# VHH binders against Rho GTPase-activating protein gacW (gacW): the designs that were tried, part 3

Target 1, 182 residues: Rho GTPase-activating protein gacW (gacW), of Dictyostelium discoideum (Social amoeba) (q54g18r699to880)
Amino acid sequence: VTLTDKAQINASTIELPPLVSRSIDLLMEQGISSVGIFRTCASATALKKIKTRFEAGEDIDLKAENVDVDTVAGVLKSYFRELPNPIFPENLHEYFFQAMRQSSNEEIIQSLKDIIDQLSPLECKMIKKLFHLLHLISLEKDVNMMSPENIAICWAPTFFRSFASELLPINSFMIVNYFDIF

## First folded at step 4 (VHH; framework vhh_7ubx_2)

Design k04 (from k02 with L99I)
Fold by ESMFold2-Fast, scan of step 4:
Structure k04 (fold): chain B 182 residues (1-182), chain A 119 residues (1-119)
Amino acid sequence: as target 1 above (182 residues)
Amino acid sequence: QVQLVESGGGLVQPGGSLRLSCAASGFTFSSYAMTWVRQAPGKGPEWIATITSGGSTMRDDSTKGRFTISRDNAKNTLYLQMTSLKPEDTALYYCAKGIYEYGDLSDYRGPGTQVTVSS
């Protein structure tokens, strides 16, 4: 098996962390129309309890345990916020600024695809699934009050750290143009 | 305390033009991205355009050819030039500060200026 074959096998069989996969799955099922999803703060105690159990390697069925939507949303956001390295590494933030300066949507989309290609297979799989969820939430903005810009406000600090404010427009663009980018 | 005050709205016929202004105070205007957002009755907020502290702009596809966002840092003022207005552009237009770490866009919005496009 060559290195290329191994990388391809890893990509096809790669599993998301249970916290990520189970949180997104529950939010896709129950959270899409929830008013203020990701903006509404869950109980800090409830969030910490669920997060600690996932970190301990516990096999948590969020649906069977009736974990509320806001707690699940909080756990998911906390996971990405607390990654040792941001899901979009700081050395790539310059490329997001360059993407934002392009004059055509086609150029912006291609720039974003190039940035995503710099991520590991696991990171690509996680971010693709996450943005799919964010895109679906944005389509229900008249019900849930979570437009692309409102979602971007909630997630930009997690994705871009100190550049959250500056890169909010590109984060919003990525949510809207999910199918063209991912 | 952050203060944002929009002006320049009004009633126009389809195909008309308007220039909106947003006067900002209570923060270092030139250091922050600034955004225009609109909200039609019964609908959620819709992002229109953002201009970064560096002057780069990002615009919604549906308005990209018709609306231009700009800023005057010496006057602490944000502008939105709107051309070829359509009935579907009827909404309350408000500006927002580009600090977004906690809460939604409404935390740092002005009261808005009404734009009505009808015959």
Scores: ipSAE 0.000, ipTM 0.154, lowest interface PAE 12.7, mean pLDDT 81

Design k05 (from k02 with L99F)
Fold by ESMFold2-Fast, scan of step 4:
Structure k05 (fold): chain B 182 residues (1-182), chain A 119 residues (1-119)
Amino acid sequence: as target 1 above (182 residues)
Amino acid sequence: QVQLVESGGGLVQPGGSLRLSCAASGFTFSSYAMTWVRQAPGKGPEWIATITSGGSTMRDDSTKGRFTISRDNAKNTLYLQMTSLKPEDTALYYCAKGFYEYGDLSDYRGPGTQVTVSS
């Protein structure tokens, strides 16, 4: 193996921001069965403190510091809410609406895959990992009280920066059909 | 400017019913989704239900079948019909303009109405 081959392997490896990766990892371990996850508000002070430390580049071990699940959920959602452009910007919304108007589930799924493929590689990796978490949470709805519809209410305004009601069933569909879309 | 005033709370026994009302003014009520949120002592705010401008409703699964959200656009009023009340439903209930966001009530919220469920 040459230096060129090693450099190419390293360059092709996309790392998620630590705030995103560590938050999702903790929530997968501790948050899946948490009642009202993403719906219940944590302390605003605790959330801002953890977020500021991540933004300063601190190496935070969320588990070792016993950071509250709702605080971690809030930090993760805040990251996506505060992106300069939403993950699903307004110019893509028409395509999401068109996708959902198709008559077959296979056609809807393919159209959604095509829309997601327009995102950057980093955005694709982030959203894939996040929707995996949201999918797992939705499977435990009888314990955590967070159905795909409830998760969509919490997340759609953040993903789309829009309160259009038509986006809620789209977000819910993507959560349910995670393995077919991502 | 925007004003929201909740009413209809009170003390009820477990299994009882209450209807909450939210009188809205200062904006075009019929053009906005409206939300009910509650906050129990020592806890953060929890989303309960949202009704869209078109009348579609979304409800928390823990209250599904017990709570019904509705609106009267002619009266600029939002309602929450609560049945089969449990001690766990004890909280201050707020109405809010728009959809619920993670943990936070919108900037446009009322002072709330207290619901206490005890025997």
Scores: ipSAE 0.006, ipTM 0.381, lowest interface PAE 10.1, mean pLDDT 84

Design k06 (from k02 with L99Y)
Fold by ESMFold2-Fast, scan of step 4:
Structure k06 (fold): chain B 182 residues (1-182), chain A 119 residues (1-119)
Amino acid sequence: as target 1 above (182 residues)
Amino acid sequence: QVQLVESGGGLVQPGGSLRLSCAASGFTFSSYAMTWVRQAPGKGPEWIATITSGGSTMRDDSTKGRFTISRDNAKNTLYLQMTSLKPEDTALYYCAKGYYEYGDLSDYRGPGTQVTVSS
């Protein structure tokens, strides 16, 4: 789809918020093999301090400051939880339910692509980068103890709110099938 | 107004069992998902299990099926049945209103109940 392709291309010129970009980059470097990543919480105080500094526009080098992996994971998740408009708005939730009811993996993949196409270019870029990280974590499940299902449990409340339990399988599917969907 | 009070912790030997309880008040218990979280010495809080208002459960596979979450809506009580306990299960166990939210547990969790697994 040409219009979809054009929107994806234009998204490549958009910069992610520094909190999102720098958190994901650090976690890709240091967090992939961390036991219980996203499941284990850092101190709420430590998380709030880092988040407040990003919100104040501080130029934070998470690696140079040796910020704890679990704190960085918490900051990233808190960002998505506290978005004024959820990354997957309530009106999209029915489409996720419809995707789960499809008969083949190919049909599920196409339905998910159609849902993602409804996001803004910035939202699409953020979600693509986030799921890339989640996919990489899932590949190291024997080391980090974070299967696609465990990752989905940690993120489903942030993505789907009150439908977290019901949409857990599609969340897991998106983590596993990252390269086919995004 | 939300209050959560955990109980049932204690000292147990490896291989033992404990049942934790969480007494809830100040909200319509049956309308909310409920979660168990633990904090081990030197570690941050770790999600264990969630039970939805409808009774569906989500659980961490790292516990290898040793823990069972359940609820009694008539008593406004959440339970965690723990079997085959290991030294690594030593932690403060908290209940929380709603789904697990990473890094933000203080506003909706109780004081916790200590579980110590040691010979």
Scores: ipSAE 0.010, ipTM 0.429, lowest interface PAE 9.4, mean pLDDT 84

Design k07 (from k02 with L99W)
Fold by ESMFold2-Fast, scan of step 4:
Structure k07 (fold): chain B 182 residues (1-182), chain A 119 residues (1-119)
Amino acid sequence: as target 1 above (182 residues)
Amino acid sequence: QVQLVESGGGLVQPGGSLRLSCAASGFTFSSYAMTWVRQAPGKGPEWIATITSGGSTMRDDSTKGRFTISRDNAKNTLYLQMTSLKPEDTALYYCAKGWYEYGDLSDYRGPGTQVTVSS
């Protein structure tokens, strides 16, 4: 059994934080065709209010409360930005550079799988669910105006910190090739 | 500490052109990606374009055929060349240090320059 297979087995029993699971579920239902999703900034006040309530352990029904999709998108991105440890630890960033230097898509895909296999089961479950959402958004780019590159611009600083600019192409690649990588 | 000052906005007719400038100080300009964001009346801020420290450009698909982002590191200045302007381009245009991050615009942006497209 590979590390990816072990992570997949463990992920089935691991609960995502409610902020993450509920935000992604709402965005998959209501946000896929939203023009400028993740690019259009939500009200800072609305974002902080919802985030604070999740942090207080409130059982928030985002759909029943009719929370704006841009606010939900902002809350989700803020969660990943504010993680105590980055979702892709800095020691793995060198491997993303190595992946980018491969000449074939097959080699890039395998390198990315190897990187993801180094994440914890919870991190793997979160990142897989997140990239599934990002992939679905990218498929509707003619409606929502969010190409893989536009999505990557919004998310690269959260994933790669100081290397966001340099690793933007690999972030875009991961969004496009979701089913081959995750 | 980070200071950004936009200029070049104004009133222009549909089909017209404008060149926006952003003068940066208080940080090593050449080491950071730089972003243009706009805010139309009654709407939240909308990302337009980013140029990386290496010179790669990323642009919103709806405007990338009409808008070009560029930089002059010797002058610590960011530019946005806008052509074929439309009424829907009417907005306050902001320069921002680094990438556009949700909720971070107020910490890393200038005061903006108003662009009004009307006949």
Scores: ipSAE 0.006, ipTM 0.393, lowest interface PAE 10.2, mean pLDDT 84

Design k09 (from k02 with Y102W)
Fold by ESMFold2-Fast, scan of step 4:
Structure k09 (fold): chain B 182 residues (1-182), chain A 119 residues (1-119)
Amino acid sequence: as target 1 above (182 residues)
Amino acid sequence: QVQLVESGGGLVQPGGSLRLSCAASGFTFSSYAMTWVRQAPGKGPEWIATITSGGSTMRDDSTKGRFTISRDNAKNTLYLQMTSLKPEDTALYYCAKGLYEWGDLSDYRGPGTQVTVSS
């Protein structure tokens, strides 16, 4: 097996938390064309119920239980929001500002790749899968009303905390340029 | 303590206009983005518009062209100008400090002002 094959095997064996993998899979199947996905919030009670069950160690079959798209979207966003450290650690936020100051798209893309390379393999796998979902949602903006900018507004506080407003343009850039960055 | 108080709601006919206001206190208003959110009966909160500290605006496609978000930093006040109102615009409207996080139960949002569009 080549080094590349071994690296691909290692990547494929990293297990995402069930909450993350099950939520993203359902949203990719049922949520891509949902009007206002991530913008429209489900009942706080429904969200808390599903989230608590995942946190207790249940591997929930969201499709079999007919969990609605907005509840699943809320659970996924809540998971990333409540991480002890943001998925993009606070010590990396200055590097996102530096990426925004680059003069060409190629330089911005390389800067973003350098930032992502500083994440753990699990964090990389989670953000790659998440941004793939966000990218697919943005492609259906004429149906779902969720442009890259609208998605960035929903997710920037989760990714960047107090710098959410300032880093909206780079968040939107990452959604649009998913295949070049991840 | 962050405090936000919405006003300007009421009963209006389809095609009418309303201007909502949000009075902010307890933080440096001019340093933060501000957001308008609405919640219709039986539905979850829906983002409407955000205005950054620098004055740039972002609006939901379904309401853009009819709604305009603005701010007056000297008065610590956020506004939402609503025109060509439709029955589907009937909701509780509230403002939020910064970028709104759906499902957040923080004190960073106001109690809301009711808008009812009925013929």
Scores: ipSAE 0.005, ipTM 0.388, lowest interface PAE 10.3, mean pLDDT 83

Design k10 (from k02 with E101D)
Fold by ESMFold2-Fast, scan of step 4:
Structure k10 (fold): chain B 182 residues (1-182), chain A 119 residues (1-119)
Amino acid sequence: as target 1 above (182 residues)
Amino acid sequence: QVQLVESGGGLVQPGGSLRLSCAASGFTFSSYAMTWVRQAPGKGPEWIATITSGGSTMRDDSTKGRFTISRDNAKNTLYLQMTSLKPEDTALYYCAKGLYDYGDLSDYRGPGTQVTVSS
């Protein structure tokens, strides 16, 4: 078993925070075709209520409580925004830029895989599940109006904690090529 | 330090046009992406359009063809040209420094300019 294989095995046995796993699960079921998902924000009051309850350790059934899709999307994005360190920290940004300078999509994909593999097992599991959701949303852009580029505008500042415009095409490339990268 | 002042809003009939302006100061305007966001009564903020420092534009597909974002770096001013306005476009329109990101935008948004579409 390689070090990579061990990391993959460990990631599969790690439980995601309930806020993350339950939010993504609801959005995969109910949010994929929602017009403007992640672009349209719920009320701050509704978002804070749900977020506070998750943080208190409540066993929340988002579906049974009919929590609004935009509220769930907002809760999920706020979790990543408020992490102590961004999911893609500053020290990895140059590697993302270098990856995108390569001449073939195959080389870009392999470089991005190598960058993702530097994340912790928990971070890797979270980002895999999240990008799967973002990929599925992008496939329904004609219905939901959320292209990979539109999703990148909503998410890149949260993932990278940077407003560098060069990060937008990187983020959209990762969304489009989810199955090859993650 | 950062100051953003929106103008150009008002009352307009359905099918009308408005041009919103955002005067920026306190930072190197030409070096940053700029964004328009709106908030309708009783709703959360909604991203409309972003223009990068290089001039590339990204727009919400639901307003595509009706709204155009542009900038004038010599005047440190961001614009939103709005045509074929609908009652659903009634909202407070904010400009923001940088890319759309819920939370961070609150620190860099101006006070907004009210657009009301009604007869």
Scores: ipSAE 0.013, ipTM 0.419, lowest interface PAE 7.8, mean pLDDT 84

Design k19 (from k02 with S56K R59Y)
Fold by ESMFold2-Fast, scan of step 4:
Structure k19 (fold): chain B 182 residues (1-182), chain A 119 residues (1-119)
Amino acid sequence: as target 1 above (182 residues)
Amino acid sequence: QVQLVESGGGLVQPGGSLRLSCAASGFTFSSYAMTWVRQAPGKGPEWIATITSGGKTMYDDSTKGRFTISRDNAKNTLYLQMTSLKPEDTALYYCAKGLYEYGDLSDYRGPGTQVTVSS
């Protein structure tokens, strides 16, 4: 076993919050082709109820309870929006602007990898799983009407706050190039 | 006990085809998404394809159009049809129960099946 193998084993013990892991799993299974996923707003009351139950430590089976796709999507997005510190801290936004100004896709990809390396192991695991979901949704754009650009519009305010409009292109790039970046 | 047994690997020339199978037991196969993952020497695990319990398929961009994932719930078997194989496809191929997160080995249960693309 190498040191890399040991690090991989240690990483497998990091548990994502159940709200995050179960929401993403349901959306990968049932939400990929949903028209307007993440764009369509769920009931605020339904979203709050489910989020509160996860926070109370309830063992929620989203599939067995037939929780609608838009509510699950809303819960997931709300979780990231309400993080005390944004998943991409504002001090990293300088590096996203730098990445956007690189001359080649290869240089942009490397810059993004370097930014992601600044995140904690838990944050990195969450963002990888999230962008995997967003990438898969973008592949079904002819059915779900959610292109990489449309997905970026829905998520950029959560990721980049006041810089959302300016960093929209790099957010879209990350969705498209998920397998090269993560 | 969950058991997954992969088969169908082997040596193949570039441009060739192989069909991998994964025989599942110990759980209600039809109720779970199923995934194919590969690991090349010196590299971490790479997600290839997932098929949901409802039959929806998702693919890694590097294999999309060349690989087809399918399932037979009556036989509790997962398949991966591989075409236009490249040397870069050389890896140990695993099937996994559920949706795969990159680097999460909790879904592995089988020893994998080796695919070697050479000459």
Scores: ipSAE 0.000, ipTM 0.101, lowest interface PAE 18.7, mean pLDDT 81

Design k20 (from k02 with S56R)
Fold by ESMFold2-Fast, scan of step 4:
Order: sequence, then structure tokens, then C-alpha cells
Structure k20 (fold): chain B 182 residues (1-182), chain A 119 residues (1-119)
Amino acid sequence: as target 1 above (182 residues)
Amino acid sequence: QVQLVESGGGLVQPGGSLRLSCAASGFTFSSYAMTWVRQAPGKGPEWIATITSGGRTMRDDSTKGRFTISRDNAKNTLYLQMTSLKPEDTALYYCAKGLYEYGDLSDYRGPGTQVTVSS
């Protein structure tokens, strides 16, 4: 399954923040097989140093500076957690509950595609790239110990705030079915 | 005001067992998932286990066969039963309201309960 024309056009018209794009790129290259990625964390001090430098507009080459995988993972997760509104706004959470109530995988996938169509170009581009990373991590679960469910536990509070526990199953579904949804 | 008070830690020898408890107040306990996390000296917090409001459990695979999370909604209490304890299990253990959020200890209201596994 392919993305809708609207979602694809929206995704292509916006540049990701450097913190987001560079963190995901490094994690795709170096973080996929890291044991406990997103669950095991670096020190708060290391996270704050890198995050502050990105916020100051520094041109940071994470690979050249040999920033550790857990620090990069923490910086990425912290970015989404600190958004003024969650990446999936509260007004969309009822649609995620409705998606979970569908009786077939095809209906769930279509409902999720409809939700994605409601996101801004920046939000669409960020979630597509992020879930691609999460999907790749889940494929290496025998090495990294991060199943789709474990990844969902780490990310659902960031995506869904107060509804994180209730929306855990749909978050796991999105990780597993990345290519059908995004 | 949300309050979480952990207890049950102590000094044990390798291979020993402990049961940790977390007494919760200030929110509707039965409506929320509850999580155990631990923090070893010099390291960041590490997720151990979560139990949903519906009773479904999720556990770190490295501790899965040794640790069991459970809850008693009538008593507003969360439990962690630990068996076959190893020196690497030495850490301060916190309970948290909801799912684990990476690196954020501000929502852990108690001082935690210290588990030390040493001969």
C-alpha cells in the first residue's frame, strides 16, 4: 500500500528540524541493534548539552563528534515530549480509539491513513520518518530486545500523553504495519 | 496531589528474592497503567515492567523470567516480585504513574526503595 497523494505532497514540502533529521539518521545508521534503545538512557547532563546546542542553532555532526546512541535517542525523544502540543493532538485521540474498535486489519489501516491525512506537512513528515526508524528497530528485536510492544511502551506517553496506556495496542500496530500505513 | 511510596527493598544475597510494594494515592489508581523503573549508581533510569489498567503486563526480556509485576486495585498498591536476584539488579527502584517516560524522574513522587544484591 502507497501513501495518499495529499500525505506524500505534504511530507515533501517541509524540511525537518536538524535535531530531528540528524538524530533519526544517526540512529538508523548506528542505533538499530543497540540493546534497549529508547529504554536504556544516557545521563540527563549529556542529553541537555546536545539539545541546548541544537536549540542554539549549532551545526552539529553527531557522527563526527561520536555522540553515543543513547544520548541521541534521548535527545530525539525529548524533542517530541517537549512539543507544546503532542505530535498526535488530543482532538485526534478519539479517532485512534475508533480505529482500535474496527474488526479487520484493512479497516484499522484505512482509519490510520485518514488520521495521518489530518496532520500538518511537518507532522506528517516527522511521524513517517520516526515510525520508519521504530519499525526497523522492531525487526532486530532478538538482538536489541526491543519488540514493537516495548517500543510502544517507550513512545506512547510522548505520542498520546494521558491516553498512552489505552492506545498502546494501536501504537504497536503502527510500528508493525509501517509500510501499509505510511 | 499524586503520591507514590515504595517499600520492600533491602540487602540480599545473589539468588535471593524480594517483593517490592508501591502505595499510591491522589488519583484513581485503577484507571492508570503502573510502571516499575530502576536506577543504578551512575546510570540513567531503566524500565523494568508495566501493568495496564486492564491487567496486561509487559516486562523487559532480560528480567522476564525472574520478575513479576502485579496490582491490587482495592488497596491502591503495585507490586514487583523479584526472584533469582543478581548483583546487576542492585539499584534504586521507583514506581511511576502511567507508562514509563524516558529520563523523566520528576513524576516519581517517592524516594524509591533501595535493592542491594551482594554477598
Scores: ipSAE 0.011, ipTM 0.442, lowest interface PAE 8.3, mean pLDDT 83

Design k21 (from k02 with S56Y)
Fold by ESMFold2-Fast, scan of step 4:
Structure k21 (fold): chain B 182 residues (1-182), chain A 119 residues (1-119)
Amino acid sequence: as target 1 above (182 residues)
Amino acid sequence: QVQLVESGGGLVQPGGSLRLSCAASGFTFSSYAMTWVRQAPGKGPEWIATITSGGYTMRDDSTKGRFTISRDNAKNTLYLQMTSLKPEDTALYYCAKGLYEYGDLSDYRGPGTQVTVSS
């Protein structure tokens, strides 16, 4: 039973990579209402510089250094894209297709919970914090122009790689229904 | 084998219009989202527009209704209609298979077509 294995792990001892935690924190403070967040890349040079510094273990204060929102968004997305295995492994893709074919929102939500429960504790913590940010961005769609579907277009290739286009609807569903799923 | 070939770029004066085309082959075109991306000299790639397999379109707010993405599945061709062109639109424009990842060009992209907006 996967649930009993999960219960053995103390979630409070799991630390997110600094790149992930600090990027999300800054975006929650400054990025929620930014027009087109995650859609446009401001500077490839700035993005690579910040990313390299995090990879070197540097203690970066993104706010104190006044790093722009688009650079921080790009660094965060790049981290997930460059994972050796996508955050949602290929063996789970069939479960996402099955979730999409359920007849009720309640059934879709339960299927998604079951999929998320198959991730490692670190992966669960990362994806929960990330989708919280994406959900908050979607709530400000009238000012930032980033609907759940727009966010899904930007993130689906990172989450699903080869099946990104087919899984757009479930990705946007997860953004909208964050509190019911995570 | 996936192939994408862009065309329609050129030199235009500010306020002018251009229509870019992307001829696709080697995959079931109608089953995939298609994207236009541009890269100006010394800058990172900038996502312009995506059209999904279902026909839903997304555009970058910076183009403010000046650019329209469309597709012709019978001809395996993607289009970008550009109007009211500005000097800041000067870039190499790429067609990409699938959704655009933030700040990165798709592995399956064409060689690009140059658009220069200058007087």
Scores: ipSAE 0.011, ipTM 0.322, lowest interface PAE 9.1, mean pLDDT 83

Design k22 (from k02 with T52Y)
Fold by ESMFold2-Fast, scan of step 4:
Structure k22 (fold): chain B 182 residues (1-182), chain A 119 residues (1-119)
Amino acid sequence: as target 1 above (182 residues)
Amino acid sequence: QVQLVESGGGLVQPGGSLRLSCAASGFTFSSYAMTWVRQAPGKGPEWIATIYSGGSTMRDDSTKGRFTISRDNAKNTLYLQMTSLKPEDTALYYCAKGLYEYGDLSDYRGPGTQVTVSS
């Protein structure tokens, strides 16, 4: 077994935080065609209640409790927003700018793969699952009104903090080219 | 302190038009992206459009053909031109500094201007 094989095996056995895994699962089942998903926000009160319960370690079944799709979307986004370090650390933001300056799609894709390879196995698993969801949502844009660009506007501040507006194009590119990058 | 003041809302019939304005102060307006957001009673905020410091725009596909965002950096003013208004467009419209981010809107948005579309 090579180092790559061992890393892949370890990544496959890593469990995502329940808030992340359960939110993504519900949104893949019920949220893909929801108009304005991630753009339309639930009440702050509803979001805080669910988030606080996850943080307390409660075993929440979002589907059984019939939690609103927009509340689940808000909880998921809030989780990534409030990470002490952004899911894409600030030292990697320079590499995203370099990726954007490449002259071919193939070079941009390889640059993005190189950036993702710098994340921990848990972070890689989380971001891959998240972008899979975002990609699926973008495929239904004529129904849900959420193009890759619209999704990028909603998520770029969470991913890139102060560089959100400048890195919008690469965020959109990653959503569109999910299968080539992840 | 960031201050944003919206105006231009009102009552219009379906198919009507309105132009909203947002007067900004307390920050270097020309250096920031600016966003229009709306909120219907009892619902959370919905992103409508963003205009970047350089003038390029991103608009929600559901309103893209009917709404146009623009800015005048010399006047520190953001605009939203709305045409072909529908009852579903009834909401409080407010501008926000920067990109739309859930939870940040309450800290960096104006008090809003009400748009009501009814006969």
Scores: ipSAE 0.000, ipTM 0.266, lowest interface PAE 13.5, mean pLDDT 83

Design k23 (from k02 with T52W)
Fold by ESMFold2-Fast, scan of step 4:
Structure k23 (fold): chain B 182 residues (1-182), chain A 119 residues (1-119)
Amino acid sequence: as target 1 above (182 residues)
Amino acid sequence: QVQLVESGGGLVQPGGSLRLSCAASGFTFSSYAMTWVRQAPGKGPEWIATIWSGGSTMRDDSTKGRFTISRDNAKNTLYLQMTSLKPEDTALYYCAKGLYEYGDLSDYRGPGTQVTVSS
């Protein structure tokens, strides 16, 4: 058994944390057209309650329990915000800047794919599913008021744990070009 | 089935030149960034250069004037052209698939090729 075979097995068999997978699934079903999704603040009490229950290992059916869309969005964002290391740590930021300096969009896309490939199988699986959701939200911007730029404002500080303005166009580029990058 | 095999190292006098090669197999070489890293005895690994799939490069400031990273996607081969070699360049040189993180060599690296610069 080679390291490549092992990594491929891990990628196909790993399960996303229930908090992540169930939150994204609910938001794909009910949240795509929600005005100000990820920008609108949820009740802090409601958010903490749901998050604590997931962390305790409860089998939560968000749809059956009629959990509010903004609460689910807040729980999902809180999960990524509270990771010990951000999904795109500071040491990758120079690589993102270098990727954006490529001569053509085709080269930018390939460079971003190279960066994504450096993530663990679990991180890659999570970010692929999350960016798919963000892409779908951006397509409904005339309804939900969440353009790729607005989504980037909400999510870049969480993904990069940085408020550097240069990261905003990178995040929005990845949202727009989801199918080419992920 | 990922395999990386470095070659081209050897003994060289200060001021000399060497060209290192890394033959890659078992993955779509053209789709990945490739990196050169070196490690001298008693020291941690030192990143030298990365070349992206599109051909753009990032290079270490201390060596960028003397070392050039390049790739040949048709041959699945990564190169490091080294000029004006100094005794402090003595190290085992590795190629790695993808990006080099925090001085840790990736899981997909070769056995390395030894470069010795004698004074």
Scores: ipSAE 0.000, ipTM 0.211, lowest interface PAE 13.6, mean pLDDT 83

